# Designs tried in a protein design chat: VH-VL binders against Basement membrane proteoglycan (unc-52). Part 8

Target 1, 184 residues: Basement membrane proteoglycan (unc-52), of Caenorhabditis elegans (q06561r450to633)
Amino acid sequence: KDRLMFAGDAEGVTISDIEERTIDRNTPFSFFKTGYLTFDGTTDGVAKYWRLPQRFLGDKVTAYGGKMEFEIEFSGSGHHSSEPMVVLKGNQNILVHRVRNQEHVLRSDSPVRITVETYETNYEQLNGAAATREDLLMVLADLDAFLIRATHVAHQTSTSLGDVSWEIAVDRYTPDGLALEVEQ

## First folded at step 18 (VH-VL)

Design j11 (from j1 with light chain T57E)
Fold by OpenDDE, fold request of step 19:
Structure j11 (fold): chain C 184 residues (1-184), chain A 117 residues (1-117), chain B 108 residues (1-108)
Amino acid sequence: as target 1 above (184 residues)
Amino acid sequence: QVQLQQWGAGLLKPSETLSLTCAVYGGTFEGYYWTWFRQPPGKGLEWIGEIYHRGSTNYNPSLRGRVSISVDTSKKQFSLKLRSVNAADTAVYYCARGRYYQWFDSWGQGTLVTVSS
Amino acid sequence: EIVLTQSPGTLSLSPGERATLSCRASQSVTWSYLAWYQQTPGQAPRLLIYGASYRAEGIPDRFSGSGSGTDFTLTISRLEPEDFVVYFCQQYHSTPYTFGPGTKVDIK
């Protein structure tokens, strides 16, 4: 199980856009909230993401079926972002998780735990097309980006990330268990 | 291909509890949101509620007080209970397979449930 | 809840003709989270389109979907005899997930 907890250090987490261009490199993080990494800044209309460190990347095929969890909190107002909450990139493929009923899940100054189990059914392609098991396994086989959305509303002043975990189990699934099913 | 088979009593009296079960064959159960719908005669479909294979549920607010959906992952089955039925609950009930994003590519054959005195 | 309307209520056409069905939402459907279904009397709905424009597996290319925001369209380029049934749109933007009232395609 990969885990990321913050105790006065960013642990290699950076801020980027969805294209993984580093943003606000010179803006220091704060750690006033216990267990959280906090970024103070104004939303400029472009979705920003927490880019997770190297230990969450690479061959993550064994994460299939595992639970991903993290906590987020933000301060601000305005419409909720329509951009994905989670972005996984690997092998030239992109899969995203958009939180449904976001308006009821995310509220200013109200921390919330997001859970995403690592199945293709919980992801989609960036353009909204369905994700296949093969797509997800290809991404996990060489995961080169793990992004968690940092900007949640149009007029955001602060955002925090905490307690990131991803179940990585050795030999949890057999190769046959990861095979594509024929559903026609 | 995945197939859904459903069963349950099709004739009820007012105030009784509707009980239907749906079984999944030929596909994976984990990772899906298993959903119930109903369709009154000659009318459109109504979303009743969903259950994740882990057991988390969401219900239509119009029915929340009367609806319970349960899951048995070991059997690859999920069930619907609708309490205190009346004539307005007469409909064909369907189970269906959905993803996190709720479009539905697999459906049960439907069960007509008639509520009459 | 998001209310979906469909037009026309009934569409009378001949085999081989082009059919255009409309679905309108009471509010914007984010990311075009709109699906189309075909339903033959006495049978369960069959998924045709999801994400407004993506054909489901096994669906022939004579079916196509388009639209965004509040206005969506299902097009059947060349009607086949088996296509003369009812079509529903469905939004999965937010709960409760809702269906339109349906458009019936009749033989002229």
Scores: ipSAE 0.912, ipTM 0.955, lowest interface PAE 0.5, mean pLDDT 94
Fold by ESMFold2, fold request of step 19:
Structure j11 (fold): chain C 184 residues (1-184), chain A 117 residues (1-117), chain B 108 residues (1-108)
Amino acid sequence: as target 1 above (184 residues)
Amino acid sequence: QVQLQQWGAGLLKPSETLSLTCAVYGGTFEGYYWTWFRQPPGKGLEWIGEIYHRGSTNYNPSLRGRVSISVDTSKKQFSLKLRSVNAADTAVYYCARGRYYQWFDSWGQGTLVTVSS
Amino acid sequence: EIVLTQSPGTLSLSPGERATLSCRASQSVTWSYLAWYQQTPGQAPRLLIYGASYRAEGIPDRFSGSGSGTDFTLTISRLEPEDFVVYFCQQYHSTPYTFGPGTKVDIK
């Protein structure tokens, strides 16, 4: 199980756009909310993402059937972003998770825990087409990026990430079975 | 290749509890949102609710207080209970397989449930 | 709750003709989370289109979908004898998921 606790340390998390370009290095992170990494950078019309560190990347096939969890909080107003909440990139493919009912789930100054179980049924391609099990396994086999949305509303003043974890599914991992199912 | 087979009593009296079960064959149970619909004769479909394989549920507010959906992962089955039925609950009931993004490509054949007067 | 309306209620056409069916949502359906189904009387619905424009597996290319926001269209380029049934749209943007009232395609 990999975790980020944010006890006064960013633990290798950076702010980027969806193309992973690092943004606003001149604005330091804040830790005034216990257990959260907070960014107060200006809204410049560029959607921002928390870029997770190397320990969440690489060969993550054993995470299939597990779950990722994180907490988010923001301050601000205006229309909700249409950007995906989670972006996974690997083997030249991109899969995303978009939160259902986000206008009711995501409220200013109200922390929320997001749980996404690592099944293809919880992801789709960036363009909205269905994700296959083979798509997800291929992305996980050589994960190049794990992004979590940081810009949630049009007039955002603050965004926070907390308690990130990704549970591996050791009890559900069957290497022979997974390899055979990929062929089908 | 996934198939959904549903069963349950098709004739009820007012105030009884509707109880239907859907079994899943030929596919994985994990990761899916197992869903119930109904379609009154000559009318459109109504989403009743869903259950994730781990047991979390989401219901149509229009059925407030009367509906429950349950899952048995070991049997690859999920069930619908609708309490205190009346004539307005007469419909064909369908189970279906959903992803998190709920378009439904696999359906049970349907069960006509008639609530007698 | 998002209400879907469909027009026309009934569309009378002959085999080989093009059918154009409309679906309108009471509020914007972001990401085009809109599906189209075909339903033959006495049978379960058959998924035709998801994501407004993606054909489901096994669906012939005479079926196509388009639209975004609040306005969506299903097109059947050349009607086959089996196509003279009911079609309805469904949104999956937010719960409760809702269905349109349907458009019946009648043989003239």
Scores: ipSAE 0.716, ipTM 0.863, lowest interface PAE 1.0, mean pLDDT 88
Fold by OpenDDE, look of step 18:
Structure j11 (fold): chain C 184 residues (1-184), chain A 117 residues (1-117), chain B 108 residues (1-108)
Amino acid sequence: as target 1 above (184 residues)
Amino acid sequence: QVQLQQWGAGLLKPSETLSLTCAVYGGTFEGYYWTWFRQPPGKGLEWIGEIYHRGSTNYNPSLRGRVSISVDTSKKQFSLKLRSVNAADTAVYYCARGRYYQWFDSWGQGTLVTVSS
Amino acid sequence: EIVLTQSPGTLSLSPGERATLSCRASQSVTWSYLAWYQQTPGQAPRLLIYGASYRAEGIPDRFSGSGSGTDFTLTISRLEPEDFVVYFCQQYHSTPYTFGPGTKVDIK
């Protein structure tokens, strides 16, 4: 299980846009909120993303069927971002997770835990086309980017990320299909 | 290819509880939102509710309080209960397979449920 | 909830003709989270299009979808005899997920 615990250190997390063109390794983060990584600043314009560190990348095929969790909080107003909440890139493929009923899930100054189980059914291609199991496995086989959306509303003044975890599952083929167990 | 097969009683009296079961064959059960719909005669479809394979549920507010959906992952089955039925609950009920993004690619054959005194 | 309307209610055409069906939403459907279904009387719905424009597996290319925001269209380029049934649109932008009332394609 991969985990991020923020205790006065960004743990290698950086911020960029979805295309990772504007990677800022010198972004001033704050840690006023216990257990959170906080970015104070306006996010007008292009949506920004938390870029997870190297330990979340590489061969992550065993994460299939595992639970991804993180907690987010933001301050601001305006319409919600239409950009994906989670972006996985690997083997020149991109899969994204958009949170359904986002307007009811995300509110200013209200922390929320997001859970995404690592199944193709919980992802889609960037253009909205369906993701196949093959697509997801290809991405996981050589994961080179793991992004979590940092921009949530049009007029945002602060955004925080906390309690990031990604379970590693063990695949077991049975006559009834794929059985998944989470490694402890 | 995945197939959904549903069954249950099709004739009820008012105030009784509708009970239907849907079984999934030829596909994986995990990772999907198993969903119930209904379609009154000559009318459109209504979303009743869904259950994830792990048991989390969401229901249509119009039916909240009367609807219960359960899942048995070991049997790859999920069930619908609708309490206190009346004539307005007469419809063909369908089970279906949905992804996180809720379009539905596989459907049961449907079960006509008639509520009459 | 998002209310979907469809027009026309009934569309009378001949085999080989082009059919254009409209679906309108009471509010914007983000990311074109709109699906189209075909339903033969006495049968369960069959998914035709998802994401407004993507054909489901096994769906003939004579079916196509377009649109965004509040206005969506299903087009059948050349009607086959089996296409003369009912078509529904469905939004999955927000719960409760809702369907249009349907358009019946009749043979002229």
Scores: ipSAE 0.906, ipTM 0.950, lowest interface PAE 0.5, mean pLDDT 94
Fold by ESMFold2, last read:
Structure j11 (fold): chain C 184 residues (1-184), chain A 117 residues (1-117), chain B 108 residues (1-108)
Amino acid sequence: as target 1 above (184 residues)
Amino acid sequence: QVQLQQWGAGLLKPSETLSLTCAVYGGTFEGYYWTWFRQPPGKGLEWIGEIYHRGSTNYNPSLRGRVSISVDTSKKQFSLKLRSVNAADTAVYYCARGRYYQWFDSWGQGTLVTVSS
Amino acid sequence: EIVLTQSPGTLSLSPGERATLSCRASQSVTWSYLAWYQQTPGQAPRLLIYGASYRAEGIPDRFSGSGSGTDFTLTISRLEPEDFVVYFCQQYHSTPYTFGPGTKVDIK
């Protein structure tokens, strides 16, 4: 299980746009909110993403059927972003998760925990077409980027990320050996 | 190909509990949002609610307090209960398979439930 | 909740003609989370279009969808005899997920 707790350290998280063309590795993060990585910088009209560090990347096929979780909080007003909440890039494919009911789920100055189980049914292609299991497994087999949305509303003054975790099966031994099954 | 087969009692008296079960054959059970709808005679469809394969539910607020949906992952089945029925609950009830983004590509055959006057 | 309306209530057309069906939402449907279904009386709905414009698997090319925001359209470019049934839209933007009242396509 990989985890980011943000106890006074960014733990390798950076900020970028969705294309990762502008990766700000010198971003001055704040840690005044216990357990959160906070960015108070001005928005330049480009949606920003928390870019997760290498330990969340690479071969993550064993995360299939598990779940990713993180907490977000923001301060600001205006229209909610139309950008995806989660962006996974791998093997030249992009899959995204867009939060249902986001106008009710995401509120200024109110922390929220986002849970996404790692099944293709919780993702779609960037253009909104359905994701297949093959799409998801291929992305997970060589994960190049794991982005979490940082810009949530038009007039945002602050954004925070906390308590990031992703279930990664590092040991598949079952005590009786006969109980391990793959369901279809 | 995934197939949904539903069953349950088609005739009820007022105040009884509606109970329907849907079995899933073929395809993957995991990751899907197993969903119930109803369609009153001559009217449009109404979303009743969903259950994720791990058991979390979301219900139409108009039916909250009367409705429960349950899942049995080992049997690949999910069930609808609607308490305290009345004539307005007369409808064809459908089960369906949904994703997180709820468009429904597979439906049960439908069950007409009639609540006597 | 998002209320969907459909127009016209009934279309009277002949085989081979083009059908254009409208669906309007009471508020914006973000990401075009709108689906279209076909329903023959006495049968379960059949998914035609999801995401406003993506044809479901096995759906003939004569069916197409378009639109965004509050206004959506289903087009049947050339009506076949089996197409003279009821069509309805469904939003999956926010709960409760809602359906339109339907447009019946009648043979003239």
Scores: ipSAE 0.726, ipTM 0.867, lowest interface PAE 1.0, mean pLDDT 88

Design j7 (from j6 with light chain S30T)
Fold by OpenDDE, fold request of step 19:
Structure j7 (fold): chain C 184 residues (1-184), chain A 117 residues (1-117), chain B 108 residues (1-108)
Amino acid sequence: as target 1 above (184 residues)
Amino acid sequence: QVQLQQWGAGLLKPSETLSLTCAVYGGTFEGYYWTWFRQPPGKGLEWIGEIYHRGSTNYNPSLRGRVSISVDTSKKQFSLKLRSVNAADTAVYYCARGRYYQWFDSWGQGTLVTVSS
Amino acid sequence: EIVLTQSPGTLSLSPGERATLSCRASQSVTWSYLAWYQQTPGQAPRLLIYGASHRATGIPDRFSGSGSGTDFTLTISRLEPEDFVVYFCQQYSYTPYTFGPGTKVDIK
């Protein structure tokens, strides 16, 4: 199980866009809220993401079937971002998780825990096409980017990330865990 | 290929409880949002509610007070209960397989439920 | 809830002709989360298109979907005899997930 718990250190987390271009590199993070990494600044323009550190990357096939959780909080107003909440990149593939009914889930100054179980059914391709089990396993086999959306509303003044965790659910050699279902 | 098969009583009196079960064959159960629909005669489809394989549910607000969906992962089955039925609940009921993103690629054969005095 | 309307209510065509079906939403369907289903009388719906434009597995390429925002279209390039049934659109951007009233494709 990989975890991020912030206590005065960003733990290697950076801010980037969906293309992993580092942005706001000169804006320091704050840690006023216990357990949270906070970015104070406007989020006008391109959607910003928390880019998770190396320990969340690499061969993560054993995370299949496992629970991924994180907590977010933001301050601001305006329409909600239409960008994915979670972005996984690996083996030249991209899978995303878009939070349904996010207008009811994400509210200013109201911390919320997001849970995404690591099944292909909880992800989709960037263009909305269905993700297959093979797609997800390929991404997990060589995960090179794990992004969590930091921009939530149009006029955002602050955003925070906390309590990031990703469970190891199954061994890659366990038939029950990694069997590829072939639907005929 | 995944197949859904549903069963339950098709004739009810007013105030009784509708009870249907759907079984999943030939596919995985985990990771999906198993869903119930209904279609009144000659009308469109209505989303009743969904249940994740772990048991979390969401219901249509129009039926929230009367509907209950349950799951038995070990049997790869999920069930629908609709309490206090009346004539307006007469419809063909369908179970279906959905993802987090709720489009539905597999359906049960449907069960006509008639509510009549 | 998002209310979907479909037009026309009935579309009368001959085999081999092109069919164009419209689905309109009362508000924007975010991420183009719009699906199309085909339903034969006495049978369950069959998924044709999801995500506005993605064909489901096993669906012939004569079926195609397009659109975004509030306006969506299902196109059947060349009608086959088995295509003369009812078609529904469905949005899955917001709960409760809702369906259109359907368009019946009738044989002329």
Scores: ipSAE 0.915, ipTM 0.959, lowest interface PAE 0.5, mean pLDDT 94
Fold by ESMFold2, fold request of step 19:
Structure j7 (fold): chain C 184 residues (1-184), chain A 117 residues (1-117), chain B 108 residues (1-108)
Amino acid sequence: as target 1 above (184 residues)
Amino acid sequence: QVQLQQWGAGLLKPSETLSLTCAVYGGTFEGYYWTWFRQPPGKGLEWIGEIYHRGSTNYNPSLRGRVSISVDTSKKQFSLKLRSVNAADTAVYYCARGRYYQWFDSWGQGTLVTVSS
Amino acid sequence: EIVLTQSPGTLSLSPGERATLSCRASQSVTWSYLAWYQQTPGQAPRLLIYGASHRATGIPDRFSGSGSGTDFTLTISRLEPEDFVVYFCQQYSYTPYTFGPGTKVDIK
């Protein structure tokens, strides 16, 4: 199980755009909210992402069948972002998770826990095409980036990330393919 | 490829409980949102609700309080119960396989359920 | 809830002709999460298009979808005899997920 708990430290998290063209490694984060990494700076009109550190990257095939969880909170108003909530990049492929009913789920000044089970059925390609199991396993086999959306609304004044975890699963054989048993 | 086969009683009296089961053959069971629909004669489809393979559910508010969906992962089956039926519940009922993004590429054969007067 | 309307209600065409079917949403369909199905009488729906424009597995390239926001179109470039059935749109952006009333493609 990989975790980020933000006990007064960013733990290697940085801010970037979705394409990782601009990676801000010196972002002034605050920790006034226990267990959260907070960014109060203005966006430059470009959607920003929390960029997870190396320990969430590399060979993560064992995460298949488990779940990733994190908490988010933001302050602001206006239209919700159309950007994906989670972006996984690996082996020259990109898979994303977009939160269903996000305008009802994500509310200003109201922390929410996002859970995404690591199955291809919870992801899609950037253009909305289906993700295959093979796509997801290849992305996980050499994971190059794990991004979590930081810009949620048009007129955002702050954004926070908390309690990031990614459960690994125990391999077991099944007749329908490799089934991974979640362990905690 | 994945196939869905459904069964259950097709003729009910008012106030009875509709009960249908759908079995899943082939393909992966894990990660999918197992879904029920209905289609009244000569009318369009209505989404009833879904169940994730781990048991979490989401239902159409129009059926709130009357519907429950359950899953048996060991049998690769999921079931629909609709309580207190009336004539408006007469329809062909379908099971289907959904992803988190709910478009449906695999459907059961359909079961006509008729609620007598 | 999002109400979908379809026009025309019936489209009378001959084999080989191009069909254009319209679906309108009562509010914006986020990320173009709109699907198209065909349904032959007595059978379950068959998925044609998802995400407004992505063909489902095994669907011939004579079927194409387009649109965003509130306006969506299914196009059948050259009608085959088997295509003279009913077509539904469906949105999956917001629960409850909803279907359009259908467009029947009739042979003239």
Scores: ipSAE 0.737, ipTM 0.869, lowest interface PAE 1.1, mean pLDDT 89
Fold by OpenDDE, look of step 18:
Structure j7 (fold): chain C 184 residues (1-184), chain A 117 residues (1-117), chain B 108 residues (1-108)
Amino acid sequence: as target 1 above (184 residues)
Amino acid sequence: QVQLQQWGAGLLKPSETLSLTCAVYGGTFEGYYWTWFRQPPGKGLEWIGEIYHRGSTNYNPSLRGRVSISVDTSKKQFSLKLRSVNAADTAVYYCARGRYYQWFDSWGQGTLVTVSS
Amino acid sequence: EIVLTQSPGTLSLSPGERATLSCRASQSVTWSYLAWYQQTPGQAPRLLIYGASHRATGIPDRFSGSGSGTDFTLTISRLEPEDFVVYFCQQYSYTPYTFGPGTKVDIK
């Protein structure tokens, strides 16, 4: 199980846009909220993402069927971002997760835990096309980017990320195909 | 290819409980939101509710309090119960397979449920 | 809830003609999360289009979807005899997920 706990250190997390063109490795973060990484600043314009560190990348095939969790909080107003909440890149493929009922789930100054189980059915291609199991496994086999959206509303003044975890599952063969069991 | 087959009683009296079951064949059960719909005669479709393979549920507020959906992952089955039925509950009921993004690519054959005194 | 309307209620055409069906939402359908289904009488719905414009597996290319926001369109470029049935749109941006009332395509 991969986990991020913030205690006065960003643990290698950086901020960029979805295309990772504007990676900022010198972004000043704050840690006023216990257990959270906080970015104070306006995020007008292009949506920003938390870029997870190297230990979340590489061969992550065993994460298939496992649970991804993280907590987010933001301050601000305006329209919700239309950009995906989670972006996985690997082997020249991109899969994204958009939170359904986002406008009902995400509210200013209201922490929320996001859970995404690692199945292709919980992801889609960037253009909204369906993701296949093969697509997801290819991405996981050589994961080179793991992004969590940091910009949630149009007029955002602060955003925080906390308690990031990604479970590892064990493959099991069943009569109807491959099944997975999450390891402790 | 995945196939859904459903069964249950099709004739009920008012105040009785509707009970339907849907079985999934030829596909994986995990990772999907198994969903129930109904379609009154000559009318459109209504979303009843869904259950994830792990058991989390969401129901249409219009039916909340009367609806219960359960899942048996070992059997790859999920069930619908609708309590205190009346004439307005007369419809063809469908089970379906949904992804996180709720479009539905596989459907059961449908079950006509008639509520009459 | 988001209310979907469809027009026309009935569309009368001949085989080989082009069919254009409209679906309108009472509010914006975010991310173009709009699906189209075909339903033959006595049968379950069949998914045609998801995400407003993506054809489901096995769907002929004569079916196409377009639109965004509140206005969506299903187009059948050349009607086949089996296409003269009912078509529904469905939004999945917000719970509860809702369907349009349907458009019936009749043979002229």
Scores: ipSAE 0.900, ipTM 0.949, lowest interface PAE 0.5, mean pLDDT 94
Fold by OpenDDE, fold request of step 19:
Structure j7 (fold): chain C 184 residues (1-184), chain A 117 residues (1-117), chain B 108 residues (1-108)
Amino acid sequence: as target 1 above (184 residues)
Amino acid sequence: QVQLQQWGAGLLKPSETLSLTCAVYGGTFEGYYWTWFRQPPGKGLEWIGEIYHRGSTNYNPSLRGRVSISVDTSKKQFSLKLRSVNAADTAVYYCARGRYYQWFDSWGQGTLVTVSS
Amino acid sequence: EIVLTQSPGTLSLSPGERATLSCRASQSVTWSYLAWYQQTPGQAPRLLIYGASHRATGIPDRFSGSGSGTDFTLTISRLEPEDFVVYFCQQYSYTPYTFGPGTKVDIK
């Protein structure tokens, strides 16, 4: 199980856009919220993402079926972002998780825990096409980017990330295994 | 290749509880949001509710007080209970397979439930 | 809830003709989370399109979907005899997930 708990250190987390271009490199993070990594800045322009560190990358096939969790908090107003909450990149493939009913889930100055289980059914292609089990396994086999959305509303002044965890079990077994779904 | 088969009583009296079960064959059960629908005669479909394979549920607010969905992952089955039925609950009920993003690619054969005194 | 309407209520055409079905939402369907289903009388719905434009597995390419925001379209390029049934749209942007009333494609 990989975990990020912030205690005065960014733990290698950076800010980037969805294309993994580093942005706001010279803007220091703050740690005023216990257990959180905080970025103070506006969300005007390109959507920002927390780019997770190397220990969350590489061969993560054993994460299949595992629980991903993180906490987010933000301050601001306006329309919610239409960008994905989670972006996984690997083997030149991109899978995203968009939080359904996020207008009811994400509220300013109200911390919320997001849970995403690592199944293809909880992800989709960027264009909304269905993700297959093969797609997810290929991404996990050589995961080179793990992004969590940092921009949540149109007029945002602050955003925080906390308690990131991803269950990675070496000895995981399911009756159905990792067999691909047979198409009709 | 996944197939859904459903069963349950099709004739009820007012105030009784509707009970239907859906079994999943030929596919994985984990990771999906198993869903119930109903369709009154000659009308459109109504989303009743969903259950994740781990047991978390969401219901249509129009039925939230009366509806209960349960799951048995070991049997690859999920069930619907609708309490205090009346004539307005007469419909063909369907179980279906959905993802987190709720479009539905597999459906049960449907069960006509008629509520009459 | 998002209310979906469909037009026309009934579409009368002949085999081989092009069919255009409309689905309109009372508010914007975010991420174009709109699906189309086909239903034969006495049978369960059959998924045709999801995400407004993606054909489901096994669906013939004569079926296509388009649209965004509040206006969506299902097109059947060349009607086959088995296509003369009812078609429903469904949004899955917001709970409760809702369906349109359906368009019946009738044989002229």
Scores: ipSAE 0.918, ipTM 0.958, lowest interface PAE 0.5, mean pLDDT 94

